# Designs tried in a protein design chat: VHH binders against Phosphopantothenate--cysteine ligase 2. Part 9

Target 1, 323 residues: Phosphopantothenate--cysteine ligase 2, of Oryza sativa subsp. japonica (Rice) (q0j7n5)
Amino acid sequence: MAADPTTGGGEAESFFRAAPPLRDQDRVAGDLADFVARHSGSGGGGRLAGVVCVTSGGTTVPLEQRCVRYIDNFSSGQRGAASTEYFLKAGYAVIFIYRRGSKQPYCRFLPEDSFLDLFELGEESDIQVPESHAAVVKTAIRNYRKAIDEGLLLKLPFTTIFEYLQLLQMVGTAMNCLGRQGMFYLAAAVSDFYVPWESMAKHKIESASGPLNMQLNQVPKMLFILRKQWAPSAFCVSFKLETDPDILLQKAEAALRKYGMNVVVANELANYKDVVVMVTSNGRTTVRRPSKEDDVEEQLIDLLVEMHSEHIMQLNQDVHKLT

## First folded at step 1 (VHH)

Design d11 (framework vhh_lunsekimig_d3)
Fold by ESMFold2-Fast, scan of step 1:
Structure d11 (fold): chain B 323 residues (1-323), chain A 121 residues (1-121)
Amino acid sequence: as target 1 above (323 residues)
Amino acid sequence: EVQLVESGGGVVQPGGSLRLSCAASGFTFSYYALYWYRQAAGIERELIASITSEGYTNYVDSVKGRFTISRDNSENTMYLQMNSLRAEDTGLYYCARQFEYTSTGWTFDYWGQGTLVTVSS
């Protein structure tokens, strides 16, 4: 039997009730409330293109309550980090929900293995950046400090599926007051199945017992809950990644209809850096980067910003007709 | 647990002034942003003013320069000073601690009962 979309709240209720408490929940709630309040009034909103929640990186499913054995939905965070830079450039305030250790905005050029290669010691053992890297590092620092100091970037870290969904619920409900000015850009790789917290072993699972039989519950349909309950007026963008191009577009079109997304961004694993397909109710738009030195995210965000602006304006025109 | 109680509403003539208060309990007041919403007959609740924990304020254009939101963290109270009142300012005024979530999913935000402001002809 297909579950009625309207009954999805019961599954979410069970998930959140059984979940471990979110670390620093009250502080996160306060930081989030302050961030959204700064951008919810006409004076602040008139200077911003909008407020976007970008999710980035992959979730983990823990297998033990007190040990970090997990199933990892690996994602580098490249798309979310790059997109955050372009949203900030486009005049958005960004709430960046990210996997700890994934790529960060303005830091995508940094070496992953040898961070210290960016630095050298001067004659008095002072730390310096070589001239060959100075321009890139200065630009990164300038852009990052501007975004943070002007209150345009709020960073919220996660590791587990529990933390991710708790943060998404908090951000979704917080952004509901922004109505159509809110956007969700859901680029995180999210686990489809999880082990309920109360059903987990407290300690390390022993491998000597032979095959491990574990019962996994399906993660509640987060996109559906976001669209129906948390932020129904927001502009919602989701992602589909596939190895098979024939299946990719079919799945993207199905997701658009099933979850009520405004846009589904479809891309193949083989060429995700070069090309994406935007799927909407009006059809398909292929977005390609001009060269290997360019980001596909630059053109993607430009198009999404235009579509979001139309989404905001349509409501204003409809309200004006009523008055 | 969490409670918000509005007061200060009443009947006032156009051009008059009122000061609304919102007394809060059951949470760390100084840490959260707080909001004033207005509900006019036949219209959904509209956010009119907000104040962050750090004291930044936002207003809808229709009340900017006329209304002033403030907070007293020592008394766990938020205020809305309303000057140069107009007929269109008539409505129920609610204070809210937005961005509430629970283990059961989305729950209605913590709201007071509202305080009625009537700007007479």
Scores: ipSAE 0.000, ipTM 0.193, lowest interface PAE 16.8, mean pLDDT 79

Design d12 (framework vhh_podentamig1)
Fold by ESMFold2-Fast, scan of step 1:
Structure d12 (fold): chain B 323 residues (1-323), chain A 118 residues (1-118)
Amino acid sequence: as target 1 above (323 residues)
Amino acid sequence: EVQLVESGGGLVQPGRSLTLSCAASGFTFSDYYYGWYRQAPGKQRELVAAISEGYTLYADSVKGRFTISRDNAKNSIYLQMNSLRPEDTALYYCAAKIYWEQSGYDYWGQGTQVTVSS
């Protein structure tokens, strides 16, 4: 097994070359190019706070090319879905890279396992919403429709680690033209290891004959490639989840330095919905939700929006200093 | 008070076998994912094997020779190493993490030395 590389894009290039083709790649590329163009030009009205790529949910590692078996990096998608709502509220356009089946913006409080209970049949068999759910559903539809119809939300689904990284590469490359106006909010739970697509055929007999012993390859360090190659001027936010609070901040600070992140959001497993710590080169900021009915994401996004605005303005001030 | 304590290392001749053990305490063992890492002098630490309740993963260099297992009742994981080679010489670490989605491992042992030589 090869050592974990600390430099270069060779491992990333090899990963993408060997990966299975992304479904609907041409449509995704077209939608993405159109979305970025609408929000990057001076003709866009200049009223956007920025454009953010939010990643949400967990990746899967398929174990066989044409089988159901996979390793799942579970994440509900709560963080990414909630954060997308608050970014939209703050005047951002959002590219939402999400795990199929994970929580969706504006739908977080709707019954997931009882979809049909959201509806009832009227006297002419017309579909209607029960009175008990009417306010919540109407608010969700209104907010969602506004975001989609005004071209402020682009949704890009994934399931596998291959699809996720292919989408991240496409979005990162497309957003490069946004410079400092671009933000990456990397809340998806990403697999550390994967089974190479081409090697899966060789493992089918072994899986049938005993334990699932698999060839192990490390997922390339895409945060390095994003930061150094795809979108070097963008404002980058990553997440660190730990069980031990004593090492959480040390690991967050290490990740900040190692991957060149602008912010690392540190969460303790025991209270990740209640409190987060924003770690930057300038220090730490603790964000707590006031009650269980509030989202920690509301204050978190407000602070990140402020920091992103400063990031954009700082470059402009530095340019003027040179003049 | 989380602890991972490795044992079973030592000096062995090429072609022989060793079993490494890792005893875990201070947390609910069954809730975690486990891995064995190794680090040879002057080289980066590398994953040798990983185990969850439903699967096992192995580095190509050890596949077919090493077997990882877990015993939830004893709060222990094991690495059975067969057909040992001089290049297997390294400090072997036990590691645990609560979620596969997180980067890196939450807890690490201090390591146990395995030396394969004549």
Scores: ipSAE 0.000, ipTM 0.171, lowest interface PAE 18.2, mean pLDDT 79

Design d13 (framework vhh_7xy4_2)
Fold by ESMFold2-Fast, scan of step 1:
Structure d13 (fold): chain B 323 residues (1-323), chain A 121 residues (1-121)
Amino acid sequence: as target 1 above (323 residues)
Amino acid sequence: QLQLVESGGGLVQPGGSLRLSCAASGFTFSEYYMAWVRQPHGKGLEYIATISTSGDYTYYSDSVKGRFTISRDNAKNTLYLQMNSLKPEDTAMYYCATRYEFKYDSPEDYKGQGTQVTVSS
């Protein structure tokens, strides 16, 4: 047995009980329930799209309940945004849990500065996109509008570790009814430690005398709870990012066994856009982008989609054998 | 001590077919994903196809999809590439590579000697 329900269960429960209320929780719950219900049907006649939860960007750890100080686990959100595009292309419905301000699907080409350089004024003072960018912008608009208008993309924003884990719990619980049709693609950079909400200063930290003393608690192991309680039949993909290549694969293999993941995607910080290693119970697969104009995520998602399809088919074979 | 030996290349007419083979030794072949890559004279490396350890999963570049088929025989430690409907733009040196040791940017990183495929009239 890899996991005891007592390890992580009580810690997770304590975390959620002590966490601040999630902003717009009732609206998020309603949007999520509607989204899952739209895609829970057997989809009349053979387009069973899987549903994937993609987490993207980095969490922050606030140091004060109402103020400006926080610790940031920065991530651009490039992997999650690109992967969401490829999941949508593959016929999935996507729940996109993302850090506010991180890269968005279909918007990865947008300049981080010089936003107004995307536009020019025509002779009649109309707003136009220069011809050099028009094709890329049109394609982005078409793909994005199609995903939103067809109800295939639900975006759920977070900033703090508290918001992230509350959203993950809500999405995990809502997706449980999808069984093996559900997939979790956990690409967000998640804080390892946090300051408990109730122990935080309610206002700006003021230093009158002596050093600042902060209590840092370890973030509960939510992967155990996801696998044991929230969505036990779902196909789960997690990520290991390391600066030390000597321990990367050992850590990925340990995470696969310890947390019961279907796949652990391992990569080095230096080359994460060029190459990743998929670690499964059946071995290792190195995925490399064919050219610098390509996304490594295209090959990665193609392989994950095939693996997920086999995971779903295994359920059908087992059900038919039992009857 | 990993060694890859490619064979089966040659001169063919446009529309013709060739079957490439790669004999692997010095490692546990069945534990590795395998790939075919090519390099046209004076140009960079181009990815062609990948096959999983069992052979159940394959991925192809758009330029060869529907024309080329990658396969493997783990009992014989051999990787294959069946090439159909060959075009002049398929002319290149073809290399067998492990996905784990794949070097996108340099052919000198490959263990195989390569096999030349020339498609011309």
Scores: ipSAE 0.000, ipTM 0.134, lowest interface PAE 18.2, mean pLDDT 78

Design d14 (framework vhh_lunsekimig_d3)
Fold by ESMFold2-Fast, scan of step 1:
Structure d14 (fold): chain B 323 residues (1-323), chain A 120 residues (1-120)
Amino acid sequence: as target 1 above (323 residues)
Amino acid sequence: EVQLVESGGGVVQPGGSLRLSCAASGFTFSSYELYWYRQAAGIERELIASIYSGGYTNYVDSVKGRFTISRDNSENTMYLQMNSLRAEDTGLYYCVREYTFESPGYHDYWGQGTLVTVSS
């Protein structure tokens, strides 16, 4: 079953029209416009490899408008955070759409639960970093400050599926002016179903018997809408995660051809840190980290950067594949 | 208008071979990806093989090494060479031009199907 763009476009419009207003929308729009403008022309330095939108972490589906109850798509944000570091290293400017509380670029090796262990009080009661952590913390600060201060990293937080899709729409439309210089790296774990915002006011939540008396609607096919409407010339990378390897590659190939993805990165839940398979119309490439001390993202991003460079030089990747 | 017409189906013994053809009209054949789907009794339609405009091919695991998809752009025809046929290969085989974001009209086009029966 292929998507109908008329149906898909109508579903997206309906979703956004019914969604709750995005918090700080005007600030986000301004920051995004400034960021894109800075990197869209030769005036932006002209030495950037490109601009990439990286999505990271998992979306939540709220079950009540003002209650804490929700369905969570669990994701640490490890892939998005690591990939952002490698994209910055490769000379990209990065728009980082991330789940609040997920892993951040340059902070992956810092203690999560032992925040105060990063600091100690010196002889004069000044705040210091212990020698045991000094190198890691100083490197993190330098890399992070450089990326932020040079305007190479824009961070846009989300929690809910509504916030995520509103941000993706804003970023997609803003990046359209970058044409083929734009890349989307869609590593966030996105909910397949949601409870419409309006209908939450009318649903009952059973306390004792367990099941929720709620209607679930399918989340609109945003990969299709991104590719058709928001940023049709961009280089698009999506992710497919499955527990069953036999269906994983078939689903990855289906996503590639139906939604116009340039690359689908397929991985099994059991070994996602060790191995990924890049699926393109030219075939499959297995990427494996050399050791348990290495990031699979390093080689993955190197390969994607090479493919994106080729995409920038060619009007249609299909025209030049296998030539 | 887009049309897809399958032929080449028939009855064959296990271990035998058949070649299916799909004659296409109404679009620039060489620019599009084309697919073979199969529908067996009591099973939903499944993608068996695909061939992309650039010549890249894909197969479902159950037919890898046995089936070969190909295309002749000068004749606007796609083929499925089926070797070492098994009873479970029995079904209706459909030629399909699926929508992609680059496709005019944004609709899947299906042929009428051709029946393949593998039985002794």
Scores: ipSAE 0.000, ipTM 0.151, lowest interface PAE 15.9, mean pLDDT 79

Design d15 (framework vhh_8h5u_2)
Fold by ESMFold2-Fast, scan of step 1:
Structure d15 (fold): chain B 323 residues (1-323), chain A 122 residues (1-122)
Amino acid sequence: as target 1 above (323 residues)
Amino acid sequence: EVQVVESGGGLVQPGGSLRLSCAASGFTFSEYYSAMGWYRQAPGNQHERVAIIYDSGSTNYPDSVKGRFTISRDNAKNTGYLQMNSLKSEDTAVYYCARYTIEFTSGRMDVWGQGTQVTVSS
């Protein structure tokens, strides 16, 4: 029917109407429709655990239409990349919305700026992988190709806030048909403010110019729109990263209530690799990695998978996992 | 009100041909951020996508129907089609027209028709 005016649809409509066209839009739409259709089963037993959209990395806000200057919400993409591996291991199909250049699934242990160090030249000048890296590289290739070739991993790249929100809208809308089997794992660092496309300088901002005046608008709250319009039955997980531990849990609880999230994952910048706190309407659960060689994401994803399974079954006390 | 209605199903002998039609109302097939597909379901089986056409006009088919089925659309008539040639008994199913919408601003979502029966037998 008609759009619900109470969810801020007017602001979102204005944003999307004024946004620049998404690059490769038709290909993205086709790939996404194919991916969702492949995993939209009739309800027989023994199908996928679920379908999850993982967002990863940080958005940029361009300051010029032909962008040379931008504001960057920095994020390495470590959490999203690691979590994607564990969701795939748990039997999920994953739609991975990621910042170009951020950490990729199965590549987290490889050198970032040392691509050529992964290779050596043999005596015939053929390209080889050194024995010290061979096992890691082969495992990465094997796992990655398996996920792609079996149609279990769809990668959708973004750079700007415009691309990110356009992709999130497309994925959210496409996943609505999955109902409660859909999950959103919103680990991307998203810009709070942006420069409207039509208000941007078309060319590089001149350094000799006077004071820089930019019109900054608030980015529409897409978590509300995702929860209320795009995929209202999906299991939604959002993230709060804080430098101040005293306000971290308070902000996480506020976000849970305000945006209707199923889970808010809270962590401090200083120890985000070591420990996270899952905040739900039923309380808080602290997740710690056993050692520095382990991923905190392994236990985090296991717990989220259990909660999502309960959500799918719509059962209060019939899930034996909680006994 | 957004809806699609299928027509053109029926009984046909093996090796025969049928053309299914999908009439859209409340939206247009040339609408940006949309794709239209045909799905089928035989009793006891999962829904299977047999054709898809994107807003760009690009198409895809599974190996089971590739070379035999052709999806198309007529934007002026706001109607989609599935041309089915060289029909086999295993093509017997209820065929559904569906639309994928990725446009949030209109409040539109996936839309499915009621289906049309195709039976291939002597």
Scores: ipSAE 0.000, ipTM 0.100, lowest interface PAE 21.8, mean pLDDT 78

Design d16 (framework vhh_podentamig1)
Fold by ESMFold2-Fast, scan of step 1:
Structure d16 (fold): chain B 323 residues (1-323), chain A 119 residues (1-119)
Amino acid sequence: as target 1 above (323 residues)
Amino acid sequence: EVQLVESGGGLVQPGRSLTLSCAASGFTFSTYEYGWYRQAPGKQRELVAAIYEGSTLYADSVKGRFTISRDNAKNSIYLQMNSLRPEDTALYYCARDVTYKWESGFDYWGQGTQVTVSS
């Protein structure tokens, strides 16, 4: 039996029921509802290319409720941050679900630990940007302010696997009203295993002697639930990273079928900045950056935008045929 | 060639249990995902439960009462229905899930098995 008949819940429902309450849940729900309402058919003005949820960065798995130890599925967030910029450029509204501390849209040029080096004090103690950085910083500020002020970018932070999946459920459910205009771009590095919150040690684990044996539960496959229940008409893009190219493409094709993804973006660890392979039901498309100065995400997003437009137009054609 | 055959339906009193079975043939069962749908008189067909590997999904109306399972060795899926209510009366269909080729939802359906809950 795959589920507990006494509780009547599946693995996903058990996960959410047992999870700790999401920090700021009511505020997130309100912000999300307002954002989606602005970009739905009733208030979207009809000029938007679509609404995309971009997930970015890596999840952590806490080992204690009073967490001092965790397992980190590290990701810099570069792909999600860069892709968000190109989606905004393409006329999308973006819900950016991101790992706290990961790379942010328009801020990819920032040094990891030298933030204050971007600024200096003028004669009036005003904050100034040195001339050597002025153009890059001004462009970043203009683009970021435009996206925020026009209500085109909503940022939702996470750290743990619990927060990530709770946010994904809230966003998926909220975006369902957008139908085929919704897109999910699932670039976050998500933990495969976790320690259930209620079974977790409340205090720091003491490992004074011998090997530490950890028993982890498998994280429920939320991609299946996203596709079947939360947002069934949305255009869904997922990512697969491998070291072996032969295994990579086989896994990407399997994920396309099993999870109902519209596109699986496959990339090798050795060359992920230079090339990706888009896997679809129609075949494979290799995307390469033209030079070291270019982002592979630019062409990738252009192609995904075109495919998403076809996905939206299929609904319009089907409605016409019903008449 | 592709065939899904439901069985186990019938007339049952409120509060009782019933198990539906779906036997699949003509394709590689283990490579697909499955769901149960129902259609009540005068209503649209609705998803009752779905199963993907170890993950399950249920309609709000059946949570806590129904359990979906699969047996790859027997090429079968099951729906265990507990604490049945008159509103569960419907024709129940099992369905094979194919969500690639830009097609959404389920691509093959059985003929259905009738479940009637009345006293």
Scores: ipSAE 0.000, ipTM 0.328, lowest interface PAE 13.6, mean pLDDT 80

Design d2 (framework vhh_lunsekimig_d3)
Fold by ESMFold2-Fast, scan of step 1:
Structure d2 (fold): chain B 323 residues (1-323), chain A 120 residues (1-120)
Amino acid sequence: as target 1 above (323 residues)
Amino acid sequence: EVQLVESGGGVVQPGGSLRLSCAASGFTFSDYALYWYRQAAGIERELIASISEGGSTNYVDSVKGRFTISRDNSENTMYLQMNSLRAEDTGLYYCAKYEITWDSGKYDYWGQGTLVTVSS
């Protein structure tokens, strides 16, 4: 894709114009406007550390307009879900853009496929939680209900690349009024290519009698548009996952410069739960979890919160300012 | 949901061999240490073999040199190769994994067990 923001903006506009309508768009717009207003200087809600948009899970690329076939850019959502918990703990309000079916905040350690096994019926047919899960479930309910009831967590679901980018545009635009208090934590696994909706087959593609010929178009550079147009003053964190550790840091450095990110979090696929490298203009910081029972996200979020506080105070990453 | 399913048990004569399998689902197999336990009638379950996430193995002295634990992360399966079987090896064989949750709760996951009978 071109480096020119005006050219990139035209491509993005064409993508959104051609995209299928977002489900419940008016409700999403209303919920988002209310959430941002509640946590801005123009609304109530007390003093927050900031407002963060966390993206989580993987996008799908549909292959047919009314079909079951898609290309899945799979991600469990572990990082986004864990990070959301730590951002809430740190005093943030969180807009959680997530893949339907991916891991949810406060539910990461609960059985995903056995929802009804979390409950049993008592003598009077009252619903009870078995002792083996009682503490975990009760803590999850308390933390989740507190975040929702205090208006600190807004959940926005997606499945397709079209839904994801439409939500990111809406959230980015809405958060622009927060200026430097806004943060983007872009942990979703986003498809690099897609099949244009208008060129897509309307019927199921039957088994190939030969090579499957599909034309894939490059997804517009939404990170560039986010940084240059939608929320230019926000603190932006992106993620880079790589199988080769030797090129991982080179690719993270390139992404930092190319998209104007404040931080790129670099992970090797083999150890992404154990260790991350934060790449900034000032250098590299390695974050390692102490044990397998700990979350690497705990220290990662603590460090990002410190950096975001510096950004809000109009401090740069210049070492002279940090001394 | 975490599931562990053992198979491969049976009746064998002294000096014979059996291979047990433990098929795992509902968790990231490569992230966990896994264990084989044995329970004889009227006796407490004992740990007989373990394999770490990195592939390091440990055995109780009574089976060392006769039993071999292994794992196949691509198939989500753990194995126990049992050679030179003795009457005292008779029992129910269980595979297990352990987990410590974010609230410091400890969860032990067990299979249903597979019966090994060593008889003349």
Scores: ipSAE 0.000, ipTM 0.083, lowest interface PAE 24.7, mean pLDDT 78

Design d3 (framework vhh_podentamig1)
Fold by ESMFold2-Fast, scan of step 1:
Structure d3 (fold): chain B 323 residues (1-323), chain A 119 residues (1-119)
Amino acid sequence: as target 1 above (323 residues)
Amino acid sequence: EVQLVESGGGLVQPGRSLTLSCAASGFTFSSYAYGWYRQAPGKQRELVAAISGGSTLYADSVKGRFTISRDNAKNSIYLQMNSLRPEDTALYYCARIEYEWTGSKFDYWGQGTQVTVSS
């Protein structure tokens, strides 16, 4: 039991009240409502395994309202993009909250600096894909279009910490009607501190003639709010990254208890592509990719899908209460 | 093992300059954001400067006087402190900043280096 000064939601309320308006908020709200309604109950024809919100990439903290300066918590988005592919393969509908410019589902093979190398010009100046890339590109297009056209993938972009938390609040509250069928897979790298929007300087920091008020406030603890207010019945998965394996597992277990998470996925910086540890109230499970050509996310998602199925049936919670 | 080692602290007179250095080892330096924090006797630890990629952040109390920089080739961050004041007297800590949306802060701290500004 944590006793926070903002247990009543005052810190989160203050953050959202002071945040800049979310770009395209009405369109996002409409798209989100339609997506959730389509996958609520048996209305979509075939039964889905579940609905998951995957967060991916890193947030930025803007420093000035009119300035381009910001603090960037860099994340490639590899984990979230790969996991989205495997959730779709497992029969989930996915709400993909992602950092603009981060890796996208089915596009993880794209060269970072040489996008045009995927194309060539024919003799009539028509655009073609070289034979060496054709199979990979065709598979990506087919999988992506299928997910979009069947209404199984909703993409919601963010850049700033403000946009990220506004989207997470909207998605969390919208998914509450799904109850235990909802899952949150929180792989985004999120800033601990931010500069309040209303308190920001409206011109360059170094060119200011007077004192600039640069307030550093703590970002509200969103997992706590998600678990207590937005979607209390959802299955929640969060991530921890550390260099020391002993500290990593201690921090993961502490986070699990403090926030009432279902799973904490623990990664060591040295081998995060090769192995993860799933920490639950029932113990620890190590997941290792078979080879460098494989994704650790494949087995990770398979195990999470199994645990989520148990959560939907309330079996895991009943066992936990008895043990 | 994450290791951050600060250096460059010392006794300095008001109005003078001092440069702090932080050498990092045991991880991929270029993948992280970094900050300089300070703690004076009887006061809370405060963030004075942070750097991530091409962006910097400064506390109002040091703005225009301090400059944070990084050298990825040397796995080091620096804090250039100009026009030092007695109020800048504190233990200065280098931190590797980690972000986690659960609201838990997972910073790795160095040992700290003492800066004393006194006449």
Scores: ipSAE 0.000, ipTM 0.128, lowest interface PAE 18.3, mean pLDDT 77

